# Designs tried in a protein design chat: VHH binders against HTH-type transcriptional repressor CarH (carH). Part 13

Target 1, 299 residues: HTH-type transcriptional repressor CarH (carH), of Myxococcus xanthus (q50900)
Amino acid sequence: MAERTYRINIAAELAGVRVELIRAWERRYGVLTPRRTPAGYRAYTDRDVAVLKQLKRLTDEGVAISEAAKLLPQLMEGLEAEVAGRGASQDARPHAETWRESMLAATQAYDQPRVSDVLDEVLAALPPLKAFDEVLAPLLCDVGERWESGTLTVAQEHLVSQMVRARLVSLLHAAPLGRHRHGVLACFPEEEHEMGLLGAALRLRHLGVRVTLLGQRVPAEDLGRAVLALRPDFVGLSTVASRSAEDFEDTLTRLRQALPRGLPVWVGGAAARSHQAVCERLAVHVFQGEEDWDRLAGT
Short names: E, the ipSAE of ESMFold2; O, the ipSAE of OpenDDE; V2, 0.75 times the mean of E and O plus 0.25 times the DockQ between their complexes.

## First folded at step 2 (VHH)

Design g2 (from b02 with S102D; framework vhh_brivekimig_d4; at its last look DockQ between E and O 0.28; V2 from the best seeds 0.00; counts 0 for: pae E 3.5 > 2)
Fold by OpenDDE, look of step 2:
Structure g2 (fold): chain B 299 residues (1-299), chain A 121 residues (1-121)
Amino acid sequence: as target 1 above (299 residues)
Amino acid sequence: EVQLVESGGGVVQPGGSLRLSCAASGFTFSSYAMSWVRQAPGKGPEWVSSISGSGGSTLYADSVKGRFTISRDNSKNTLYLQMNSLRPEDTALYYCARDKYDWYRGGMDVSSQGTLVTVSS
């Protein structure tokens, strides 16, 4: 789902701010830069609404709007940090399990609207990365296992996977653009599981890394061409599906050969770790954990 | 506080067997994939095996496939690694790690202090 956007009237209602005031604030102080719909209408995000709420709070407290506008970035960072921190501190685990169960039940019932509703609840309650780590990724893992075991049909798997994907794409769209470092991300050829890659993209974006996401089914040669054109700082590859060591080596060799010498190449996913020796031989980095995010980000 | 405490390491002869255990606390154990990682002297960390939260899926490094078995008891919040047909090259410090859902994330965020496994004649 595209980042939930609200028309100005709805945003006004949600924030408790008059439409005219919103317009004035935007015009005079540049506190909001809402996206415009193809039809030219202002589309306000939840973040925008939060900004409006904060401005309202400050002005209600007697702070001049001009001053509030100056404070807003700091407050928002604080709020985001607090939300991120509170979101980090509140063990969302119990809720996470409940959400996953609800979505699974809905999936089994082919109740797409219900899955959507629960996803909205999750994304409203949790920061993007936390939502991914604690709810979405676990859900997909469970879905995969159930599919493999025959407890979920292909259709059911597709139903929930596509919905989750849409949400991830939305989260990516809303994520910071990144400017410090540039990574090109792609799945292994024929890799069907792209959610890990999307999650990686999301994480990197939030780390301030510019990400070019190529997705799945990218031929090695095409990846090479793209990398030559884009000149990223690194390439990130995702491989989840198990394969023989030989097949893995062949594929990775092809990929490595298609890429510039000296360009850092990273491979993530459980399957990649299965063949660590191959990766080492080919001078490819295997993503292992949290510390590697900093390495990727160049921090 | 999230804690992982491993046990079961020791000295074993080539061809021998060991069983490692990892006790988890401070988090919902069943909600996370778990992994074993090892580090041999002078070498970097090497992933050994992973198991899904439910225990329904397992993965192994090529180097240990067919010899090692990962398992878990969620009722006991414990991860296991049965190591059979041990080789000198298996000598390493073995860590258990929380891997969230490694099938999709592929990342470990918490690890134990490690237990030493020495395979020597």
Scores: ipSAE 0.220, ipTM 0.636, lowest interface PAE 2.2, mean pLDDT 87
Fold by ESMFold2, look of step 2:
Structure g2 (fold): chain B 299 residues (1-299), chain A 121 residues (1-121)
Amino acid sequence: as target 1 above (299 residues)
Amino acid sequence: EVQLVESGGGVVQPGGSLRLSCAASGFTFSSYAMSWVRQAPGKGPEWVSSISGSGGSTLYADSVKGRFTISRDNSKNTLYLQMNSLRPEDTALYYCARDKYDWYRGGMDVSSQGTLVTVSS
């Protein structure tokens, strides 16, 4: 089975345990024996992160770390059963490129029924989030790149994007209703690319978060009015299209000013990564990876 | 099992160049975007650059734009970072990460151990 490894900083963020504490637990109790890279650095697996999460949960509940270490074998047996079930669902990965190739060929031929058939096959074979992350989103990225380069027309790009959007909307309506923490999700003003926002909404709903999805091109003043009425726990903003530093800072400044100072604001997308210093100055969080989902969900 | 193994770090004078490599195994490399991240001593992680699964789209942090070039060879499952015009401020542990490119799709999920780059006179 394919297994990821992480450096200690990433493992710490994933598990919600400070690096210093991870090192102390390893040293004192030997509950983790992480592998070493050829360079000699420690590598933490998904299983190691699960162990750290269990130790944190038990110690947060008041269990002494020495006692928590004794409980691990029983707890990990149950977790390994869950991981094995999830690992079996990963066996569909060999089909991902074939599905994407089929949809691309159908798109080139303007064959909407065939695109629909392949989408149905993907969603029958994979859980919704995995289908999005491994098949649909990479396809949309590839199609967008081909459209930008002139290899595909706008009509071909729209054909596949509209079909994917329809499936995402359907999945979102079927997703569990969130009942804890409330996030308001919107794209930057003038931002037309909505697919990532729909994927984020779906993911947050599966984490139990209530989501109000405002969609594309939300003016800062209108976002501010919505936030005052809704009183969410956070705002999530998407900015995908490339932006100059000046345009990004001007826009984010207006957005930040329209929102309450104490309200957490997260920005995701390529432009946010490019302009991290601007986000820091404006007290806006930049989304970087999977560990940030737990912070957004407030678990 | 999923593995990301980086190499190519070392000591170089200011203004010099280095090329980092990241060998990937255990997953369909072309299905994922890839990123480089760096961490200077005593500081948090700083995202440096990303490249789409096909290699058709690239993105750079302002601090490295024009000096660094990200690339990939999907036939060899290898990610690269060409670093030119290096500055003392580029001194950091550099590691590669598997990425979903857009934060709304999950962002970075797996990373390598890191290779040290030191820029000093």
Scores: ipSAE 0.322, ipTM 0.689, lowest interface PAE 3.5, mean pLDDT 81
ESMFold2 (binder alone), look of step 2: mean pLDDT 82; pTM 0.825

Design g3 (from b02 with D99H K100P S102Y Y104S R105G G106T G107E M108F V110Y; framework vhh_brivekimig_d4; at its last look DockQ between E and O 0.01; V2 from the best seeds 0.00; counts 0 for: pae O 15.1 > 2, placed apart)
Fold by ESMFold2, look of step 2:
Structure g3 (fold): chain B 299 residues (1-299), chain A 121 residues (1-121)
Amino acid sequence: as target 1 above (299 residues)
Amino acid sequence: EVQLVESGGGVVQPGGSLRLSCAASGFTFSSYAMSWVRQAPGKGPEWVSSISGSGGSTLYADSVKGRFTISRDNSKNTLYLQMNSLRPEDTALYYCARHPYYWSGTEFDYSSQGTLVTVSS
């Protein structure tokens, strides 16, 4: 069933907000990114209208639009949670486990059409960041563990990981373009696991950060050249594969030396958490959790 | 199915010791960093200690450093917290939590229900 949509004039009337103000809010704060119809005009959903109503209410109450926009994610999540309220976390959690179980079973059977169908269901039902955190990343971890233990083949792992990667790239393509701070993201030189990096890129884009994504296995000296040319506000590095403390320190030292002193460097992923003391000695920030997104994004 | 089941809580006098355990199942335990977190009555969660998947790296909150020791036995899929020189302010619900493998927006992806530690005369 097609989601009901409105052209901007109708959305403006429903929300009680002038068209020119809607466009200004979209442009400056990325509050809405409505899709375009095949005819090329913007289409606003019922959720988009609800967002506009909340912004109108807050600004009518004297809240500056910049503050109202910062409150929107929490406010909309709270309203959705309150509406769904009676066991929302429990209902969502069993749903995510069911999706993951369905994809694992389909992967075991090499049933690529079924994996695709479940991925479509997930992405239709969840916002992009929740889809990644609650379904896609845990699925890839489980698939990787089963491959390592021998209960899945490499072909099965590749089948699902390639499909998930394609959908993550599509989500990145649809994410708001950043106009605030510039981050360069790469994996550690020997790191082949890129899915966490893609997830971090998606999150940063939704926080308004411009992201240059370099991907896997970028040598330290080449990262240094890219950073010199791009002049970013920070570098984010992903490292998940287990390493000895000596190997981790040697690698991070080379990376830090290749980068301008004073440039903020962040590391994320399982291996970074395993070697926090090394990161601290090298003046590298270790990503801990949700509070750090604001520090990394400068907001 | 990921499961984390803790045990070892109870009532102890100030200066006493207690050892918490967290049994893990449904995942490759040694691949994941783990933490202990506590929540005192009427307060939010407070991170206590973390340990790497191999057990080679540990971290402690300043409030427990020198008194608590985190450890793990990967052959038994079990996480431990040895708590010495306990103080009344250590009274809290203690639970174990697993760190996500990938760089993500969540600090922990699974947590146990918790075991109560009460430090009083």
Scores: ipSAE 0.228, ipTM 0.576, lowest interface PAE 4.3, mean pLDDT 82
Fold by OpenDDE, look of step 2:
Structure g3 (fold): chain B 299 residues (1-299), chain A 121 residues (1-121)
Amino acid sequence: as target 1 above (299 residues)
Amino acid sequence: EVQLVESGGGVVQPGGSLRLSCAASGFTFSSYAMSWVRQAPGKGPEWVSSISGSGGSTLYADSVKGRFTISRDNSKNTLYLQMNSLRPEDTALYYCARHPYYWSGTEFDYSSQGTLVTVSS
């Protein structure tokens, strides 16, 4: 079911904000980017309405709208969880499983067109982040497991992974550019699994974070050079493949040393979670879950 | 210039059928997924159905599943919605909308002006 949306007049009424003010806020401060209806009208979500309510609250309290706009990400942390919870009520779960099964079956049959068609269906039905979280990420996990177990060939794994990657890249292109914070994202130098990183990039972009995505096989020294040039607010690293604690520590030490002192470094992935003690010793943050997105976003 | 022009709306009795058309111009029609969206009086927009650029994949809202069929003729740059077993609750302004890319989810970059479908006894 499509997310419930409201016309601007209804959103205004719900939020207690004049339509003209909403337009002004959107134009001047970019606090909302409502979707457009097919007729070209602004369509506001419950989230959008919540944003408007928060802005109204702050401005009523005497906060300048420019300042309120800056605080909005922090204020929305709780609301987003609530709205996401409500929007998640469209239990795409049954469909998600069906889509995954269909794509897996098609993959096994080397039916690339069918995989593509199902992907298109998924992306037509679900917002980008939901598509990733509910369908694509689980699919890739399953594909990985099946490959490891020998039930899928390398070719089959590559077939579906490349297709998913292409879609993720497209979603990234369509995502907001981000303005508030800047993160540089890279895989561990020897990490071959980049989908998690792409997903992270997608999430961060939608949180308004500017992302420089370096991808795979970036030497630590080169990462350091890039970070010096770009001066990001943080570095995000992805490591999925299991490795020994010693190897992990050696790699992470190298990475940490290549990066400026005081720069926040985050590591995500299964391998990172398994070596939390190493990360702590090196003053590297381990990504644990949903709450950390807000931290990364500076909210 | 991208244009989407819908047709086929009207008044129909409950249980009746209508076929909506959306003529597309100004872009490579087959390269874009398309959707039908409707808006009932006093309600927000409701997604109805989507179809991939090639037409190989279709999706339907639960409310119309089994009754409505989305299709397209890329040679004619036309999107269709066959509506059967119409109900009063199907009364709405129906829009055709273009996805800016196959992976845009519920995002649309262009939409038609809408055609009114009224289901009444």
Scores: ipSAE 0.000, ipTM 0.230, lowest interface PAE 15.1, mean pLDDT 86
ESMFold2 (binder alone), look of step 2: mean pLDDT 83; pTM 0.830

Design g4 (from d13 with H99D P100K Y102S L103W S104Y G105R T106G E107G F108M Y110V; framework vhh_7xy4_2; at its last look DockQ between E and O 0.53; V2 from the best seeds 0.00; counts 0 for: pae E 3.4 > 2)
Fold by ESMFold2, look of step 2:
Structure g4 (fold): chain B 299 residues (1-299), chain A 121 residues (1-121)
Amino acid sequence: as target 1 above (299 residues)
Amino acid sequence: QLQLVESGGGLVQPGGSLRLSCAASGFTFSSYAMAWVRQPHGKGLEYIATISGSGGSTYYSDSVKGRFTISRDNAKNTLYLQMNSLKPEDTAMYYCARDKYSWYRGGMDVKGQGTQVTVSS
């Protein structure tokens, strides 16, 4: 797991030490050597914050800073041994499960700041695709199941789902701009479940594909107009909610007919996999697994 | 090392039942949806069922709905497929697969070695 870091103003707040004093201690006594971000700013770890807290405690007790700095190696050795012991026992459970449990508990309590804090920790610790696959999407699925069973309210479900959606959109903004191929991504006309489409968009962006994301409930005729204007290399469609085979075929027929016959059309999601024979009859590719990403990315 | 190991395949008469198991290791089992897929001889992979990481949601292909039941035991890292009312058309190599949430319960990224199921008189 990647170590959490802080800019100097946040480290100062956490440790209760003025920014100017942190800089003076670094320069004069060499008690910290913070790493630099790619932008060149100081990055402070949880260990660095712990050092600052110990220095503040000792200086508040009347110890001269020069003497406090000499005491740090012994004090930090004891603190690190305690943390290592806690870390070993706490690492017996997967970190992904721990994060999901924390966010679920915060959701049950309507504690939006706690959900935000845990999301920040996840995104600092994991690459975006792994964060989505192991934490974010499973959490939303679990929350949705609990809402349907009555163990969470609609308000609790909305609280967490809107928070996760906001972070996923932020991850998309931060993802590399693709220039290799161009895909247009949309949900089926009546499809409200957007999270899978956002995950696919994020994955394609990290494979170097340019993605135009149209989102939820895109009517077939409007998709056709967008494709004529954009001239993409492929269209990717998401359909998750259960549908009868008749309804699925009616909808997919309209979508296929609205699109150029030579344009590759892919469909993903649980409903697509439930109705594979329909997709085959309409010459629409069903997304089945990870090796299909290479076909979409043009490799 | 990530591994999926299927077992429980065999020969069964039409109308019979069979229970498949899949032992998973090397990853956080509860973080992933899991799926059963099959490959009839000389044909491509066919999705048959998926189950969410928690086990709270299941989805089935039209071809098996009402006859097959997917389940999981997260404490044992084991996936199951109960197959009832088997038909000759169900004859295939059956694979346990890890299923990503990229399309919200779609997108297999790894599958096991498979176990053969043969439905014949």
Scores: ipSAE 0.374, ipTM 0.718, lowest interface PAE 3.4, mean pLDDT 82
Fold by OpenDDE, look of step 2:
Parts: sequence; C-alpha cells; structure tokens
Structure g4 (fold): chain B 299 residues (1-299), chain A 121 residues (1-121)
Amino acid sequence: as target 1 above (299 residues)
Amino acid sequence: QLQLVESGGGLVQPGGSLRLSCAASGFTFSSYAMAWVRQPHGKGLEYIATISGSGGSTYYSDSVKGRFTISRDNAKNTLYLQMNSLKPEDTAMYYCARDKYSWYRGGMDVKGQGTQVTVSS
C-alpha cells in the first residue's frame, strides 16, 4: 500500500495546526518538504504529521518556532528511537517468521493477492527499516535459496521479488530526503540482485543521506559520467553474485577507473566480502556492518 | 540479551586443523545469517565465511576457500568453522558475527568477543 498521504487540510486537522501556519513553517524554517502530487498538491505523510505535532507541542509549550525547528531533528530521532524502541521491545521475531511463512506459502500457490496482503500487514506493523531487516530481506534470502534448490520456480521467485521490490520502492519514495551528504548507488554492471542496493538506499535515506539510485546493470563509463555530473560525496556499489577473483578485480578496476580519484567508493554484498583483498588493493571500501552506515552518513 | 561466544581457538602448527564454535543466544538463531570474521594483529576485519539462516548457502573469502568450512546447528544455536590446512597467515582473532544483509548489501550488527587462533611452527 502506498504510504498514506494527506492533503494539507487533513494534515492540519490531524496535527491540530492551521494550514497557514504549516505553510509558514515550511517556508520559513523548512521543517517539512512534503511531496507533491502529480497535480501539484502537497502530500503529507504520517511522518510529516508527526513532525507537525511535535512542533505544535513545542510551540504550545512556549518554545519559539525557530528553536523548535532546530530541535526537530533530535525530537525525531527520539521519536524514531521510541518507535524503534517500542518496536524493538516487541520481539517481532515470531511475527516475522509467521509473515515470511505466509508469504512463502502464498508464493508457492501463486497467490499474489495474499502476498500483497501480508506485505501490507508487515509494513503497517513495522517501521520501514525494521520491516526490511526482519522480514523482507530474510524472505528474499529464503526465496533465493529455495529457487536455487529447485523448491521454487523462477516464476514464483519473480512473483514475490517483484512485489517486495515495489514495496521497497514505495518506502524509498516515502523516506526523508537527505540533505547533508550525497551518495550515488549502483549495482555492478552485471549484477542482477537489486534488493540489497534498495535496502542500502533506504537506510541511507533514513540517515539523512541524499541518494541517487541508478539501479542494476549500470555500465562503468555511464556511472562515471553520472558521478561527474552529480559530484556525490561517495559511490556505493552492490555485488552479490559470486564470481572469480579475476573477474571481480577486472570489473572493480574498470569501475574505479571510471570514477574520480579521491572519491570514496564503497562496495557491499557477498561477492565484495569474498574478494576483500582485491577491494583493498583498489582502495575500495568494503561495507561490513553498522559502523559503516555512520561512515557513509558522515556522522 | 544478545550474545555470541566463540570457542575453540588455540595454537596450532602449520598444516594443522582447528574447529571453532560459536554459541548464540538472545535471538532467533535460524532467522539470521551468520559469519566468521577475523582480525589479524594490526589489520582490519576480514569476512572469511558466511552461512545463511537455513544453512543452505555458504560463502567464503578467497583466502580460506577450500580450506575452511562454515556450518551451523540451528537446534543447538551454534555456528562452526572447520579450519583445515592452517597457515601462519591465518593467525588472527576470530569472531562470530550475526549478518543481517549477507546475501545482499552485507552487514554484521553483532560479534562476539573472539577467540585467538595462532598458527606457528
């Protein structure tokens, strides 16, 4: 389900803030950057509404809006932490397994509507990153293994993968727009596994990083051109499929050569980890874990 | 509380074998990919092996491929690393790690205290 969005009048009502005030806050303090509908109307998310509620609370408490706006990132972090904490306290693990099993069963039955329904349930129950980490990524991993083992057909794999992809794309669209740092993300030129990259994009967006997502099968030269045009702070590459060390080195060398000297290049995925020595030789960073998100975000 | 506890490290001669174990607790073990990573003295962390939650898929670094075998017993919440044909270059602190994104972007979020492996004649 597309993230529920509200018109400004509804958002105002939900937040208890006058429309004029919302517009003023947006214009003066940049506290919100609502999406625009194709028709040009502002579309506010639940997050936007939450922001408005927080600003209202603070201003009601006598905090100047200018100060409230400065506190907003901290408040949102707190809210997100609380949401994450409340979400963390409920061991969604049992539910996560149940959801995955349900989706797998539906996939096996070619029941696309059921898969969709379960996905909606997951996304309603869990924050985006948690949904990805605890449900979607594990599901896709399982689907991949089952496909490889012959338990799932290509059609079944495609069915569920495409649905998950659609949801991830939606989550990305709903994610905050990064402003502080800019990353260009792409798969290796021959890489077909895009989901990890999408997940990375989602995480980075939530960390406040502006992301240009180029997707899969991006030629090295084209990546280079894009990077020259965009001048990002870093490039992130995804490579999952196994390959020989030689092939990996050749590809990565080509990619590195296409990119500006001194530009940080990160690579993630199973293949990258398998060929860490090659990455080191080429002065490419291998993504390893949570600490690297902070590095990417510049925090 | 999430915990990973490594064991089985020690001193071994070149060409020898060791089997590392990692006891996991505080999370649904079978739901997560697990990895072995190592850190030689003065060097960075290196992924050496990864195994899917089900155990159906494994990945190895070039440095250990053909010599090391990662496995898991989900009923016992235990991860294993069989290390054969050990070399002096394998000397490092070895860590068990939970890997959330092992099949896609990659990323460990938790690792144990480690067990020292020393290969020396």
Scores: ipSAE 0.388, ipTM 0.731, lowest interface PAE 1.4, mean pLDDT 88
ESMFold2 (binder alone), look of step 2: mean pLDDT 85; pTM 0.867

## First folded at step 4 (VHH)

Design s12 (from b02 with S102Y; framework vhh_brivekimig_d4)
Fold by ESMFold2-Fast, scan of step 4:
Structure s12 (fold): chain B 299 residues (1-299), chain A 121 residues (1-121)
Amino acid sequence: as target 1 above (299 residues)
Amino acid sequence: EVQLVESGGGVVQPGGSLRLSCAASGFTFSSYAMSWVRQAPGKGPEWVSSISGSGGSTLYADSVKGRFTISRDNSKNTLYLQMNSLRPEDTALYYCARDKYYWYRGGMDVSSQGTLVTVSS
């Protein structure tokens, strides 16, 4: 009646969203109900354009459109308060931050069902690698830091860490098995940080690599026996906890000696980066970054 | 899409200070640990420092510990490196890198631009 309206092509320009994507979102997720002109054309309001901008922001941050659509009513209430000048802050906070804060608050309250519900929501909204990158791994890191600083108790840390670990293991089992390349993955001896190893296993599975995950507490000799039986293309080891150069070298030397000569050995994690010279001297590859995934996958 | 833009490099005398900045866009900045990596002429890349997504933990290479301070402002999507007591061996191109938590940190996605720091008399 009294509102400014735009045709779809103008709404697309104003929102920075392609016309075909607007139609898909409208049709599949019901995110907009644009008014129709007497001639039958779609008429988009300033509010509709704001909705499209918000959906674009969420999907650019990696939230699936189906989940972004579910969150839209709550987000639009905040946007309307912002437009009304009621002291609403700019909604600059990424959705991943909101999920992590919700789980942290639930963990502090020992609200296991709430942690579970949010984890399910995250995994429905994000593909596995993005869920790991943006929610699960940052949450575990934050929880570990809060435990170390005394802000969280051991019980609270264990509660959320075990719930997240269970989800990561489930994602690994759901990932398709690779056939063209095989890696055996384990933690460094005495290494208790498993999250990063689980993440690496998940990444490699998504690259089509067959992964045998041995996890924590594998003696060097037992790793050697497993490798002789499995005959993998490489061994990958995670090392996170700070260690002296001497201790690191002694441990890595025993590992190298337990494994067949000529078998590629890769080490990843913060401690590997801190001791690159030792790794180089022992002919062990240090995982540096994105290009190394192709090397591990045999591309 | 993912953009990391470094600034703040320059020429400085030994013992001087510089503050590097890295403006990040195209991803959820607070979800990723961030790192500084440097490459001196004719040398391979050297990891310098890392900071967790929350900013609650930091790590430093032995060569810079006590002289450099890494920090971040998640509200501005910006990473910083405060460099004090600079030495000629600190001369390098400095790169901002996004750290992914694979292996628990080591999966760096390094900027291609870099900012040059020259420490010379």
Scores: ipSAE 0.632, ipTM 0.839, lowest interface PAE 1.3, mean pLDDT 85

Design s35 (from b02 with S54K; framework vhh_brivekimig_d4)
Fold by ESMFold2-Fast, scan of step 4:
Structure s35 (fold): chain B 299 residues (1-299), chain A 121 residues (1-121)
Amino acid sequence: as target 1 above (299 residues)
Amino acid sequence: EVQLVESGGGVVQPGGSLRLSCAASGFTFSSYAMSWVRQAPGKGPEWVSSISGKGGSTLYADSVKGRFTISRDNSKNTLYLQMNSLRPEDTALYYCARDKYSWYRGGMDVSSQGTLVTVSS
């Protein structure tokens, strides 16, 4: 009863996962128990390759490998149920827009339990990075704009932002710490908006980057001292609040001068894009697209 | 799947005007902030302007502020860029993009084709 098997290099090609990563996933998370040839080499089955493909999909979507490994039994059971032709039709799930609208309505009504329930639904249904990109960050942007326009009160804004922050911090604590590359993340010195920075920290940790998160209102001199002590591979800065070109340039110049020459500095957030030319003149990278995550992670 | 189709580019003289349009499909248009990005020959991409999902907030690059106006019609799933007082430096391929909110509005799904704007005599 021979079954088709593949050597690790072929399994890696079929699954789109690096050999080193397959070995790490097997060793650290026990997600695979490949068969052994009589000579003692690993032999990966079609099922093993399918497992690797599912783990790659989840980690590409930003799920930590430790969390992806925990989801694997449920996903494989679903695939087996489909192949068997059994099971009932899957229940319709709320779409990202429906969750955002529900949380906004609950926020307007000061319905804290409803906001909590919808957040739990979102995080159960979506991988962490998709939850952030498709639901939580758009919700926070909408809430911020409504607060600025006067259609939401300060209390309503604080209610939802506090609850979203608590969930993001929990997700960040669950993410792997990383050890292969190190980034220091902070907000601009005058910046109060930290949710974008928390999202960046979450993404980078899922990519295996060690993140030292300094948060809000870090003076340039204090950032400089931290960088000298920690010796990171890069610094990531977040700036969301609107600023004049002069104010932005003054602040970024002080930050650039406080940091070692040659250390890569990245700036993300809505305000960074508005002042791209200033960033270029000061040899600072602006986060502009999804491909920049690979540059930050060194992959 | 997300699809973005730009139109409205052309050749104009310095000081002229053009209006670009972007037809969006495959997602709930009013739920996403939208951006215009341009790439001049031999240069990297430059973000030009963004508009929030409901149109209540707009942002502009320093190089275009006061000359360009971004707008949207959510009933038509269409994004617009009104370009006035055009300069030779505005010559570029212009791309429509959907913001992905990655690093709080840094990530974008950018259109594959773009529309060419040439400002010359």
Scores: ipSAE 0.255, ipTM 0.637, lowest interface PAE 3.5, mean pLDDT 81

